# VHH binders against EARP-interacting protein 1 (eipr-1): the designs that were tried, part 12

Target 1, 362 residues: EARP-interacting protein 1 (eipr-1), of Caenorhabditis elegans (q9u1q0)
Amino acid sequence: MSECLMFGMDCEARCMTSMTADEENICFLVGTNNIKNDKNQVNKLFMDPEASRLMSKTFRHPAGEVRAIAAHPTKSTILATCTADFSSLGGTHSITIWNIEEDKRTLETVSRLPTEQVMSCLEWEPNSMKCAAMTPFRPEIQLLNMENGPEIVQNLKIPLENEEDEMFSATWSPHHDGNMLGVTGGRTAWCIDCRTDNEYLKIRDAHIHRTISMDFNPNLQHVIATCGDDGYVRIWDTRSTSSALTSLHPHAHWVWSVRFHPVHDQLLLTGGSDASVVLSCAQSVSSEQQIEFRDDEEEEEDDDLVEKLQDGQLERIDEHEDSVYACAWSSADPWTFASLSYDGRMIVSNVSRKHKYALMQL
Below, E stands for the ipSAE of ESMFold2; O stands for the ipSAE of OpenDDE; V2 stands for 0.75 times the mean of E and O plus 0.25 times the DockQ between their complexes.

## First folded at step 4 (VHH)

Design b7 (from e3 with S31Y; framework vhh_etentamig_d1)
Fold by ESMFold2-Fast, scan of step 4:
Structure b7 (fold): chain B 362 residues (1-362), chain A 122 residues (1-122)
Amino acid sequence: as target 1 above (362 residues)
Amino acid sequence: EVQLLESGGGLVQPGGSLRLSCAASGFTVSYYGMSWVRQAPGKGPEWVSGIRGSGGSTYYADSVKGRFTISRDNSKNTLYLQMNSLRAEDTAVYYCAKGSYEDFLTGYFDYRGQGTLVTVSS
């Protein structure tokens, strides 16, 4: 039901992002975790629109493992990575802004900020040109000025329920002018107001063991999704957090990534340690609760050609062979998404025509 | 608080074997990536071996591949390093390091124990 294209890297990989600056060409960036420190790469994977094939360009990453990756929101030749470089005595960690050098097939340093800890999250806020960076080992988010940076401009402290809990994710709210972050750590999800350095809201025990990731509904300011090691995805109204609006169980193992479709908030993309990618529908809690109203119905039942979406699984991709750590929607094609498993396999997929028609009510 | 206690080191002849142990408390070893790292006298730390949390997949530096085996005992919350065919260049203080949830090689070597000294000599 979905069109799938595959690309395999020769080493482990955990981080991937859409090339957000390119709104015409389907393009993703993947960073590697090669055990041979000097063999780490950023791979640019892009669609050949004429051949319907996935093409790749490999760029040397001269600072060791790529632990997080973020694409510049307006310049397709610039990216930032969080790096772990084991070529020196104690290992060195940094947040680095790179230029992509096409002719040399390498990344060239624009600016570098050394860090005390490896950073596992880096998300570029598109309008204010700041990044949020986070390590799993400290309950804080570093806010960075990426203009003439990276430069730390603010540290946000996260009130962990237990000091030993790890931090898992940080993501920007699309609704708060770059002033709100969603953060997960331990069993908890927070929305943090960056202006006050205080929690806006907290969902404690969102998942039974760990709350691993979250995402904001693109259309509804008060709706978020969380995923956890219990295999569930839960959708919450931030104004009433005593119980989830709905719970979906797409995976048989830990869920590493949950992403709303950037326009159609009925759609959720998830990846898990069960080596699957699941496209789920949350129609009942979406901004566009599906209403098909026909003033005049045709005898031929043309309306039956468009299936109504139900909450639950729409599609499952089982072509990965390891934990799926990263999922991303394309910035260039609203119906294209990518997934990355730890063995270095990337799969680019399309939402099936059947589900597109149901969403567009065509 | 997370605590790691390494043991099992000692003096061993070239070609001999040792099994190192790392007793963990404050977290569940099976959920986390774990590593063994070593530091020889006058040298920087060298990553030796890693084990992933969920699948238990194991990884080794080229210098020890085929000679060393990393493993876990979940019932004892303990990490092990079985070292066979030891060489003089394996002489080092060995530390176990907690990775992040599921993953190892995070670039963060948490030496939460004192380490255990391995000396390979006649």
Scores: ipSAE 0.325, ipTM 0.666, lowest interface PAE 4.2, mean pLDDT 84

Design c1 (from e3 with S54Y; framework vhh_etentamig_d1; at its last look DockQ between E and O 0.01; V2 from the best seeds 0.00; counts 0 for: pae E 4.4 > 2, placed apart)
Fold by ESMFold2, look of step 5:
Structure c1 (fold): chain B 362 residues (1-362), chain A 122 residues (1-122)
Amino acid sequence: as target 1 above (362 residues)
Amino acid sequence: EVQLLESGGGLVQPGGSLRLSCAASGFTVSSYGMSWVRQAPGKGPEWVSGIRGYGGSTYYADSVKGRFTISRDNSKNTLYLQMNSLRAEDTAVYYCAKGSYEDFLTGYFDYRGQGTLVTVSS
């Protein structure tokens, strides 16, 4: 059965990321949304590498609310946040690169870029110093070079169909050498080649009113997942976008986050406003089927002895009591994942032993 | 275009009551987190109360908890703040603010109106 460890924060939170630069230790970062500017924190949740014990450290975030958080791709002491300081009516906003000060239990400013709008998305490309930032309030993506502090180098305009629509998410593709960005806004998902402003690939009406998030299949460069306000998760082939490859309906309400497992791409992790975290299987459109198809059609003779997972819900975590806004797989242990709900509850969970062993048999 | 129009302020004696209104246009008020924020003369802003879009959960600053009630009327696309047991410290210009989907506790509140002045004086 599924095992989980819980951590309760003192205030609301919406953003979480894994510490990808630390591939040896399970580590997640969570930023708070406290209107009291001096009460905001970044919490580092991590596992003792020699024991299955959850540990936490709290670091003061002196620039107000954390509206987005991104880990430096190669330095585990560096992170970036989108900040919102409510000391004036309009607020003061920035993208700030921080150094973690362990002794002072605070974040020290490395560099800072003031912004006119609060940014709600900050995604560091994992193999470069390139970063994408966006606000829900403008149909555009700001591309940043982070080498000498945050510097805007491009402003990509997004052709939202309706002026009332908001932007929701951005995600880097692992397949295009840091040149492809997945973007959601309104009812639409885009794959944008950042080398050109005009090369869009789009999936119109991916969800009924809002396409909230997306992710790229780590093993199949033309496969993506989307999620939205209809409770669905849809899997798409970017080469044929007129209809989904498959649809899953894991949630009764808005789905805020969808993440492929970084290795076993039949696994999808989702969190929603129904206070649930769901681990789903999309075996039928996974690379396991593709590898079997490409190797040898006659291998099915040996395959008769192996039980395969079927499409649909594998596990459901009901330990949250509020909307689950963020989910992430661990970069250090392929069977560990985390989820965050608005009330500040963070849960670290493991794929159940039965499903883990079913995947490891093939 | 998003527009927020505050009204209902005025001069009130200590212990009195007042209801503020915020008429919204350009968006559906029930889809968004909404807040009341106030600014007393010569002071910085103070968040007063918020309501989430989904589920309608309400939140209050400690200074007003038990005395103020936030609500909305979706048929009129209007946010309200019922203020009871008013004190001199409640004297301020009151603004309503739009957040993003479900989020009312942002550090950036979208202010579009002039606010409405509440003066509590004996």
Scores: ipSAE 0.303, ipTM 0.683, lowest interface PAE 4.4, mean pLDDT 84
Fold by ESMFold2-Fast, scan of step 4:
Structure c1 (fold): chain B 362 residues (1-362), chain A 122 residues (1-122)
Amino acid sequence: as target 1 above (362 residues)
Amino acid sequence: EVQLLESGGGLVQPGGSLRLSCAASGFTVSSYGMSWVRQAPGKGPEWVSGIRGYGGSTYYADSVKGRFTISRDNSKNTLYLQMNSLRAEDTAVYYCAKGSYEDFLTGYFDYRGQGTLVTVSS
């Protein structure tokens, strides 16, 4: 990896997302978890192209801790958060749509839905005004209409293997026209068809005690990755789930986030409780898509001796000092990614030029 | 099946000390965030202290910072709250609460057990 850029916040933080509506500027949103409810904020971190450094704009979050954050897929001034207010124990929790007021450095409430439980996941479906929301305490996913909402339009029931299991993640498939959701809870990963609540595909015992997150391969609609408390990342064919296609062991402790590169499905980005971020290669189970550099001023290595990437760890970032809960690829630069540790440290990194050349030769 | 059993409360003079214990069963304390929460007579509940699962980082409400210490003994699956320099306003029923994996705040609205009464007076 190239030289990393670091930004330290003065607050603990767990959730981060790329601003996908901004295709020109490298930009991420981070929400804070501060015990003092009036001290919570959403930070917008972005690259200064003139200075090659991370800049920040801070917006007060007036509703308590930010437990989940989602950027509108096409409107750069709209975001949604899941809020926990513990000032009265059991307080008022909510899902809120905010308008970003850049000049005032404030978030203005567009609309709010009170919730009985703290929501830990919130993800905008890329092709619609629908969000998926999830709490760790109920075996269900709430689908929300965000156009006039947030308003609950559907509850998807998850058949947990054990009643004491917690829910960990929910994410949209980039395939299936917004009708498929990937969900993890307990030891299991599910692919759920939102049109038929009763039909699901499941991978039992994907990890030893907890299957913590998952992601869909952007090029192969039947391929998913899962990560868990055993430090493993496993890649699965959803049509044949009795054994993983491959298993990688990037972390010495729980893996909180796994993200395919949005184009090059050879690349997976992970973050763990061992305070590391790992860029891994799953060459053997990839689509082997060839991508040309566009607007790249660097000359390609056209030597036939350029070696293909091998399965396993390509690079490791060890500059975090706490659990890495969130990782995200930039929407503006395909080779840039970000990671967030609980102590409030954000690191922005680039895929090494050597690995870019190897991918282009494939 | 989660069970939490608090103990160690009692009557103590201002400036005195007490150590509260919370015996946990049905889950492993080291794998979860844990909190202490108190409720004074006639008042709403107040979060007092928390400890993260994996890292063991500790956090305190401003009202108790420097006086209280949260800790755990993983071999005994027990959470503790060491309370020093006690004041009349520390009088409350103290509850321990189970958080989520590595997060002591998520879920602590659902604390378990009967609590233990701490009375600071003469």
Scores: ipSAE 0.393, ipTM 0.693, lowest interface PAE 3.4, mean pLDDT 84
Fold by OpenDDE, look of step 5:
Structure c1 (fold): chain B 362 residues (1-362), chain A 122 residues (1-122)
Amino acid sequence: as target 1 above (362 residues)
Amino acid sequence: EVQLLESGGGLVQPGGSLRLSCAASGFTVSSYGMSWVRQAPGKGPEWVSGIRGYGGSTYYADSVKGRFTISRDNSKNTLYLQMNSLRAEDTAVYYCAKGSYEDFLTGYFDYRGQGTLVTVSS
């Protein structure tokens, strides 16, 4: 069984992100969303490998609830949050950039953009100062320049199929020079070119119910994954979307997050409202299905003996007691991932040794 | 803006060595799959070598396996191809590309450079 470390926060939480700027330490940022404004905080969770313990540094978040959180791609001391402050009638909302003062255990406001609506998604493009922000209540994605504070530079209109449909997610493609966004709303998934505002891809009825999240295969530029309320993960070829390449059913209820492994694209991490985290294998549609000649001469001799991973569930984490709202791979260790449930429970897990070795031999 | 600039090509005798460089800008090389592709006169493009993003796994075509080594310097945001034991058949324009072997097969590279000419001749 894979080792699991747990940390319980005192407040409810729905958003987390890996600290991409720290490549040496396994670190995650979590934002709480408690109705009591003064109790909200950002937690920096990091693993102490020597102690096999998950440690936490807590920072007060004075702007109310954290509805989304994004780490600066290259600066470990900078983060951004979508905020909801209900201390006043009707609430106030913002996108705020913070400086982490570790010694003082405080977040200092660098800059703030007031927003009319509550933002529920904030995604920082890994190679620029661009962010994508989304609210469920508007059929649009806001592109922000974060260089001199949050500044809206573009509004991408999303042509939702129905007026009652909601927006659910925005994700940057690791391809196309940071100009492509994956977007989900209603039952539909889109890829939108930010330069032209054109739909690069549209998958109608990607799921039977709501399409909640999507991710891009890091190694195959034409492959994406979606998940939804029907409990399925579907993998698509963007060149032909009449049908999915394959479908997995890792959850008994709503799937709220899907993430490709950053290296081994046959692995997908999912979290759902069934309080489970699942590591799935999609070997049949991964880059590993194609013959690549690896540098290790030793691999040629054992080709006949290497058990290939099969499509389906590899591992399941059932230690959460509430809906899993977020999951993420570590930016420091490709075999480590984290999950967050609504009750504020954070679990850091490792891919099992068995599966790790199986993948490395492939 | 994404840019790739190849360098290090030239004339070399059979059995000689060259080191190609690809300076990248606009993105972090270590975060993405990168490939070297070559095109010989009168021939189609040939995938030569690749390196995965985060994990850094390396891959080679059979034709260059054991002779070529792909690497990267993260601090310089540069991709390299060390070419040893060069042969006449290695003569080609070498291109650095953002993308993996799989991307090559599907014809879907995001970017490639202008290339650098490698000539192996006695």
Scores: ipSAE 0.348, ipTM 0.708, lowest interface PAE 1.5, mean pLDDT 92
ESMFold2 (binder alone), look of step 5: mean pLDDT 81; pTM 0.837

Design c8 (from e3 with G56R; framework vhh_etentamig_d1)
Fold by ESMFold2-Fast, scan of step 4:
Structure c8 (fold): chain B 362 residues (1-362), chain A 122 residues (1-122)
Amino acid sequence: as target 1 above (362 residues)
Amino acid sequence: EVQLLESGGGLVQPGGSLRLSCAASGFTVSSYGMSWVRQAPGKGPEWVSGIRGSGRSTYYADSVKGRFTISRDNSKNTLYLQMNSLRAEDTAVYYCAKGSYEDFLTGYFDYRGQGTLVTVSS
């Protein structure tokens, strides 16, 4: 792996997202879980365009702990957070839309929706502008209209295998024009059609203990990845769920995050409780495999391809010292990604030149 | 159904020690983040200590750091708070609270027990 840049926030942090609306500047947003309620912040971490250096801007988060964070898909000045504020008796929970005031280094409230439970997941659908919110404590996903403030427009019920199971993740399919969510809870992964909330695809026992997160293949509509407590990442064809297409074992402990590269679906980024970040290759189940047999290759060329790209670990980052809860690919540079560990350490990394050239066929 | 039952409170002299217990049913404490929260007479609730489900780390409010220790007993499905060097300001009802898988919550109170009273007085 190329040079890694590190930034420490000196407090706990769990949620991170890329600044999706900024396609020119490498930029990430991190929310804190500071034990001192009034010291919570959103940090904007970005690359110095003049030097290869990571810079930060700190914004006070006036609603306490940041439990989830989402950047507006088209407006780089707007973000939303799921919050837990313990400055008052008993605490308050909300989903809040903020305007980023760069000059003042402040977040200004645009609109707020109080919630009965703390929400642990918040994701903006880029094409429909819907937002999905989820609490670990109820088997349902709340769909929100964000244009007129956070307003619940639909509740999607999740049929849990066991009533005591918790919910872990919800993410939008980049296919289906904002009408499909991937959801994990207990040992199960679901693909839920938002138009017909009683129709769902289910992968039961995707992992042996807990199915913690999932992501959709950006190129193949029927392919998803899941990660879990067993340290595995499994890639599935949603049309045939009796067995995984492939299984990778990147981590020695729980895997918290799995992210396909947004273009090159050979690449998977994961973070785990073993304090590592792993860049893995899933070449055998990538979109390029569907066109490999149109031309005959010389035996020497076949050897070169085998040497360059094989299923499994490509690179590992061991510079985190706590569970890596969040990973994200940059929206501005296709070869840059970020990882966040609970101790507040963020690392920005690049895909190595060797792997980049192999994928680009340079 | 999640149930939490605190015990171990009582009257203790300043500088003394107490060990609080929280017996859990309906879930396994070793898999979940857990917290101790206290509420002093006439004051709001204060988060005291947290432990993550993975067994990775423990956390403490500045007011109790170095004096209190949070722990679990997996065989008894029980959370503990060992309180040493007690001060009059530690007088409060102490509650245990269930967090989420792996993580604890500093002020989420829906999954809390009935509480146990600790009085530090001469």
Scores: ipSAE 0.315, ipTM 0.654, lowest interface PAE 3.9, mean pLDDT 84

Design d2 (from e3 with S31R S54Y T106K; framework vhh_etentamig_d1)
Fold by ESMFold2-Fast, scan of step 4:
Structure d2 (fold): chain B 362 residues (1-362), chain A 122 residues (1-122)
Amino acid sequence: as target 1 above (362 residues)
Amino acid sequence: EVQLLESGGGLVQPGGSLRLSCAASGFTVSRYGMSWVRQAPGKGPEWVSGIRGYGGSTYYADSVKGRFTISRDNSKNTLYLQMNSLRAEDTAVYYCAKGSYEDFLKGYFDYRGQGTLVTVSS
């Protein structure tokens, strides 16, 4: 079966990201939500290639709880966090860029933007110095220049259907030259063109109760996935949003994270409040199904040995004991992923050889 | 409109017990993290207890752990704080606070009720 490596933290944690600047070493960053304000940290979790084991380095986070975390796309020594510091009355909140101080095992402030609200989302655009930041409590996305920032350069207003609805996620399209954001809030998912203020594509009632997260298909610019508190994952064609292309039901409870594999868009990784991580297949709506013609009636013996993947559950990981809030694919190994549950348990897993070979047609 | 209404406070002797209630309207308590926060005369606000949404885990400040219990009744859309072994230092106005979806936020309380006064005195 798949190899699963586990690392337990002594406190709650909600945010995790792959260290995208490191394309050689499997590495993830996790921020903590320790109830003791001064005990919050960022943990760097990485694979030791000699021992085939998960190693950790702990860095003091000197600004309280880590509510969101983002790795610098090209510099492995720089990260940004959304902070909630309760050392002062009422708390102080910020978006802070940190330099990782390896020798002292602490984070040093590069620059800081105080925020009026706690921010729960922070996403680096992969090919620019832009970040998208979001609070659950206001229907807006703040676009930040991170080069000499954080500096707010644009506020995108989101037209929530109900004023009591909260914002849940913001993510960058890997298409559209850094000008397209996917946003979820209430029951709705939006695709926002950042160049045209209030012109939105929206999918209303994408899920029965709440649309919690979304992701863009890495190969098909018009295809997105959404997940919700109804336990479903739905795949949509943004050109025809009246009905989903397909619906999968990987979880018995709320789905907090949905992530396409960065290359093989047949694969979706999800985490839920049922304390499970599910690797699902959406073969029927993947880029492999967009071809108009088939090869000739040529027979290959190797093709007879390959079992084609069907839509639905491929693998389920039941080693978490709390809500799985975050999932991420490794930037260094295409078959490795990580999941984080609120109790501070991180699990690093690999796609099973059986499914790997089916996708590679081996 | 989000509205929170606290009740159940009063005068109690040291070692006594009180149960506070927070009636919520405009949202469903079971879906949100909720907190109890108190403010003693002449002091700033102190976070006391939190509960996550949907059957959520409960959390307590060191000053009240083992003495206070947070709970909710979904059928009444009401949050409770059971306070046992009360001490003079527990004297404060107690506020109910709405957090985010499934999470509670310490030290940030945009939606607060009017509060209910608890006085622990002989």
Scores: ipSAE 0.252, ipTM 0.636, lowest interface PAE 4.4, mean pLDDT 85

Design d3 (from e3 with S57Y F104W T106K; framework vhh_etentamig_d1)
Fold by ESMFold2-Fast, scan of step 4:
Structure d3 (fold): chain B 362 residues (1-362), chain A 122 residues (1-122)
Amino acid sequence: as target 1 above (362 residues)
Amino acid sequence: EVQLLESGGGLVQPGGSLRLSCAASGFTVSSYGMSWVRQAPGKGPEWVSGIRGSGGYTYYADSVKGRFTISRDNSKNTLYLQMNSLRAEDTAVYYCAKGSYEDWLKGYFDYRGQGTLVTVSS
């Protein structure tokens, strides 16, 4: 059974990220969506190494609601947020870089870029050079210089199939040195090379209604996962997109988040509007399936002794009571993950021992 | 090019009725969850009511249940809020809001309109 640690916030929250720059502690950042503009905060949730419990530090967020949050990949004192500030009637929107002030429990503004529309996605490039930002309402991804910014340095246009389609997610590929972005919108998933105009790979109708999120396989450059409002997760070979390599159905309602394990690509973590978090196995399409037995040592008895893991659900966490919008794997512990539901509940969990042992024996 | 344009606000006496309209362009109202949010003078915004794009389910804040009715006309791509038995505490700027997916039910919105002022006073 997985160990679950729970932390409840006093208000709604939708965005969460792992604090990858903190290599000593399991640590996550959560931004709030309190309708009372002046009550919004960023919470730093971390494991107490002595008590094995979840602790929090609350920082005032002086720019209203937090619609997206990104931690600096190498500087533990810097974060960025996409904000919706309703202190004035009609609201204002911005992307802001903050310094974390631990003793004051507040965020100090480093720099701010006003935006015309609310931005719902913000992801920092692994090389710390730039961020990708996205609004649901324009078919474009903004690339931002974060060193002397935020400053828009590039707009990538997305060729939507229908004018009414919304944009849903943008995430960096781990395989292309910061030059490849995965994007979802409408029913489609794209892989976009940031160095070229209008170059993309496109998977149309990846899901029956909406393709909500995606993630790149950490070990196989041409494999991606997508999730949608049909409750499915589909795994694709980007070189042959006429049909998915496999389809899993982990949720009874919309799937908001899909994340490969950062090392064991047979594991997928998902969160959905059915208030569940599901750990799924995609053994048949993992990197383990690419390794052939050497022919000089092939034996019938060796093949008979090996049982392959089956695709499907490994574990379900039903401790959330609202839509689970965000899931993240810890960078400090490979078997720890976190999930966030809209009612402000965060749950930190571990992969169960039996699944760890099965993977280690593979 | 998402646009939300509220109208129908004005001065009304306590116990009166008022109908707010929200004309939407750049997207189809019936495909999205839509909400009304209000902000009273000197106070923060308050979620008032929501309607699901598909299925037509409606939701209301406790302060307005039984008095307000949210509806939509898909042929006109327009959202409405029928306000009955108005009280002084209903005085606010009313905003039409579009949310992505299910989060509009919780007051999380991707876009708001310019707002329309409702004043309930003798």
Scores: ipSAE 0.014, ipTM 0.437, lowest interface PAE 8.2, mean pLDDT 83

Design d4 (from e3 with Y101W T106H Y108F; framework vhh_etentamig_d1)
Fold by ESMFold2-Fast, scan of step 4:
Structure d4 (fold): chain B 362 residues (1-362), chain A 122 residues (1-122)
Amino acid sequence: as target 1 above (362 residues)
Amino acid sequence: EVQLLESGGGLVQPGGSLRLSCAASGFTVSSYGMSWVRQAPGKGPEWVSGIRGSGGSTYYADSVKGRFTISRDNSKNTLYLQMNSLRAEDTAVYYCAKGSWEDFLHGFFDYRGQGTLVTVSS
């Protein structure tokens, strides 16, 4: 059974990230979309190691609403946000790098890049000082140097099938040394090589009307997952895109987030507009699928038999009361994950012992 | 081309009612989250109410909850705001706003209309 720890914020929130630089302590950052422009904040949620409870620290965000958030990959005191400041009707939009000021409970500006549009996606590449930023309103991804930035160093143009289509997500591949980006927009998912102009792979019509998010399999570089407005998660071999390897239907409404487990590619974490979080198994298309000879002498003993996980739903969390926009696996504990619903509710959960043992051959 | 046209504003006494309309063209309102945003004289913009494109879920700012009702007629591609028990503090220009995604309805708008003035005064 999964134990859920819950924290409620007093306002709407859409973006969340794991504190990637902290590999010791379970910690997440959440940005708010408070209607009162000057009341927006970044909340740091972390586990008290001596108490089984979520603790929080609230930091004033002095640039209005937080539309996207990214943690520095190696410095736990630095984060970046995409902001919308509605102190005027037209708004002021920016990408800002902040220092976390623990004593003052504030964010101090390191550097700021004004933007023409609100940016809804900001993804820090874990092995470089690059971020990918995206607005839903233009078919392009801005690559930024964050070391002396934010500074736009490259614009990647996305060839949308329809000019009215919106962009939904961007995420870095873990396999290509920071040179491949996964992007979704309209009904399509793209894998874009950042080193070459327009050399990309695309999966058209991945979902009925909107392909909302995607993620790369951590072990198999040619396998990706997509999720969409049809409630499905589809797993694809990027070398053969005419049909999905498998389709799972975890949600009754739009799926906003899909995340492979960072090690065990059997596990997929999703959040949807049906206010649920689902942990799914894709055993049949995981890296373990290549074991063909199960009549090996070493595996013939009944005492060593371990039941294989079956494809489909493993767990469903119904503790949220609004659309679940964000899900993230902990960087500090491989079996801990967090989910965020728009009403400001964050839930930290664990993979159940039963499924953990099955994956570890225990 | 995406177009939003607000109407229904005017002068009303405290405690009175007004119904605002927003006629949309160039997109289908049932596919998007829609919102009403207002800006009072000398103040910044304030999100008032939102409705999801499908499923009919509605949301309200605390200042208007219980008094205002957001609705839509998808067959007419029109959004409405029914305003009851109006107060002097409700005086503002009201804007119809299109969200980018069905649930992206609070403060994140890729388009808004020209606005309609509501004045609540005795």
Scores: ipSAE 0.024, ipTM 0.468, lowest interface PAE 7.1, mean pLDDT 83

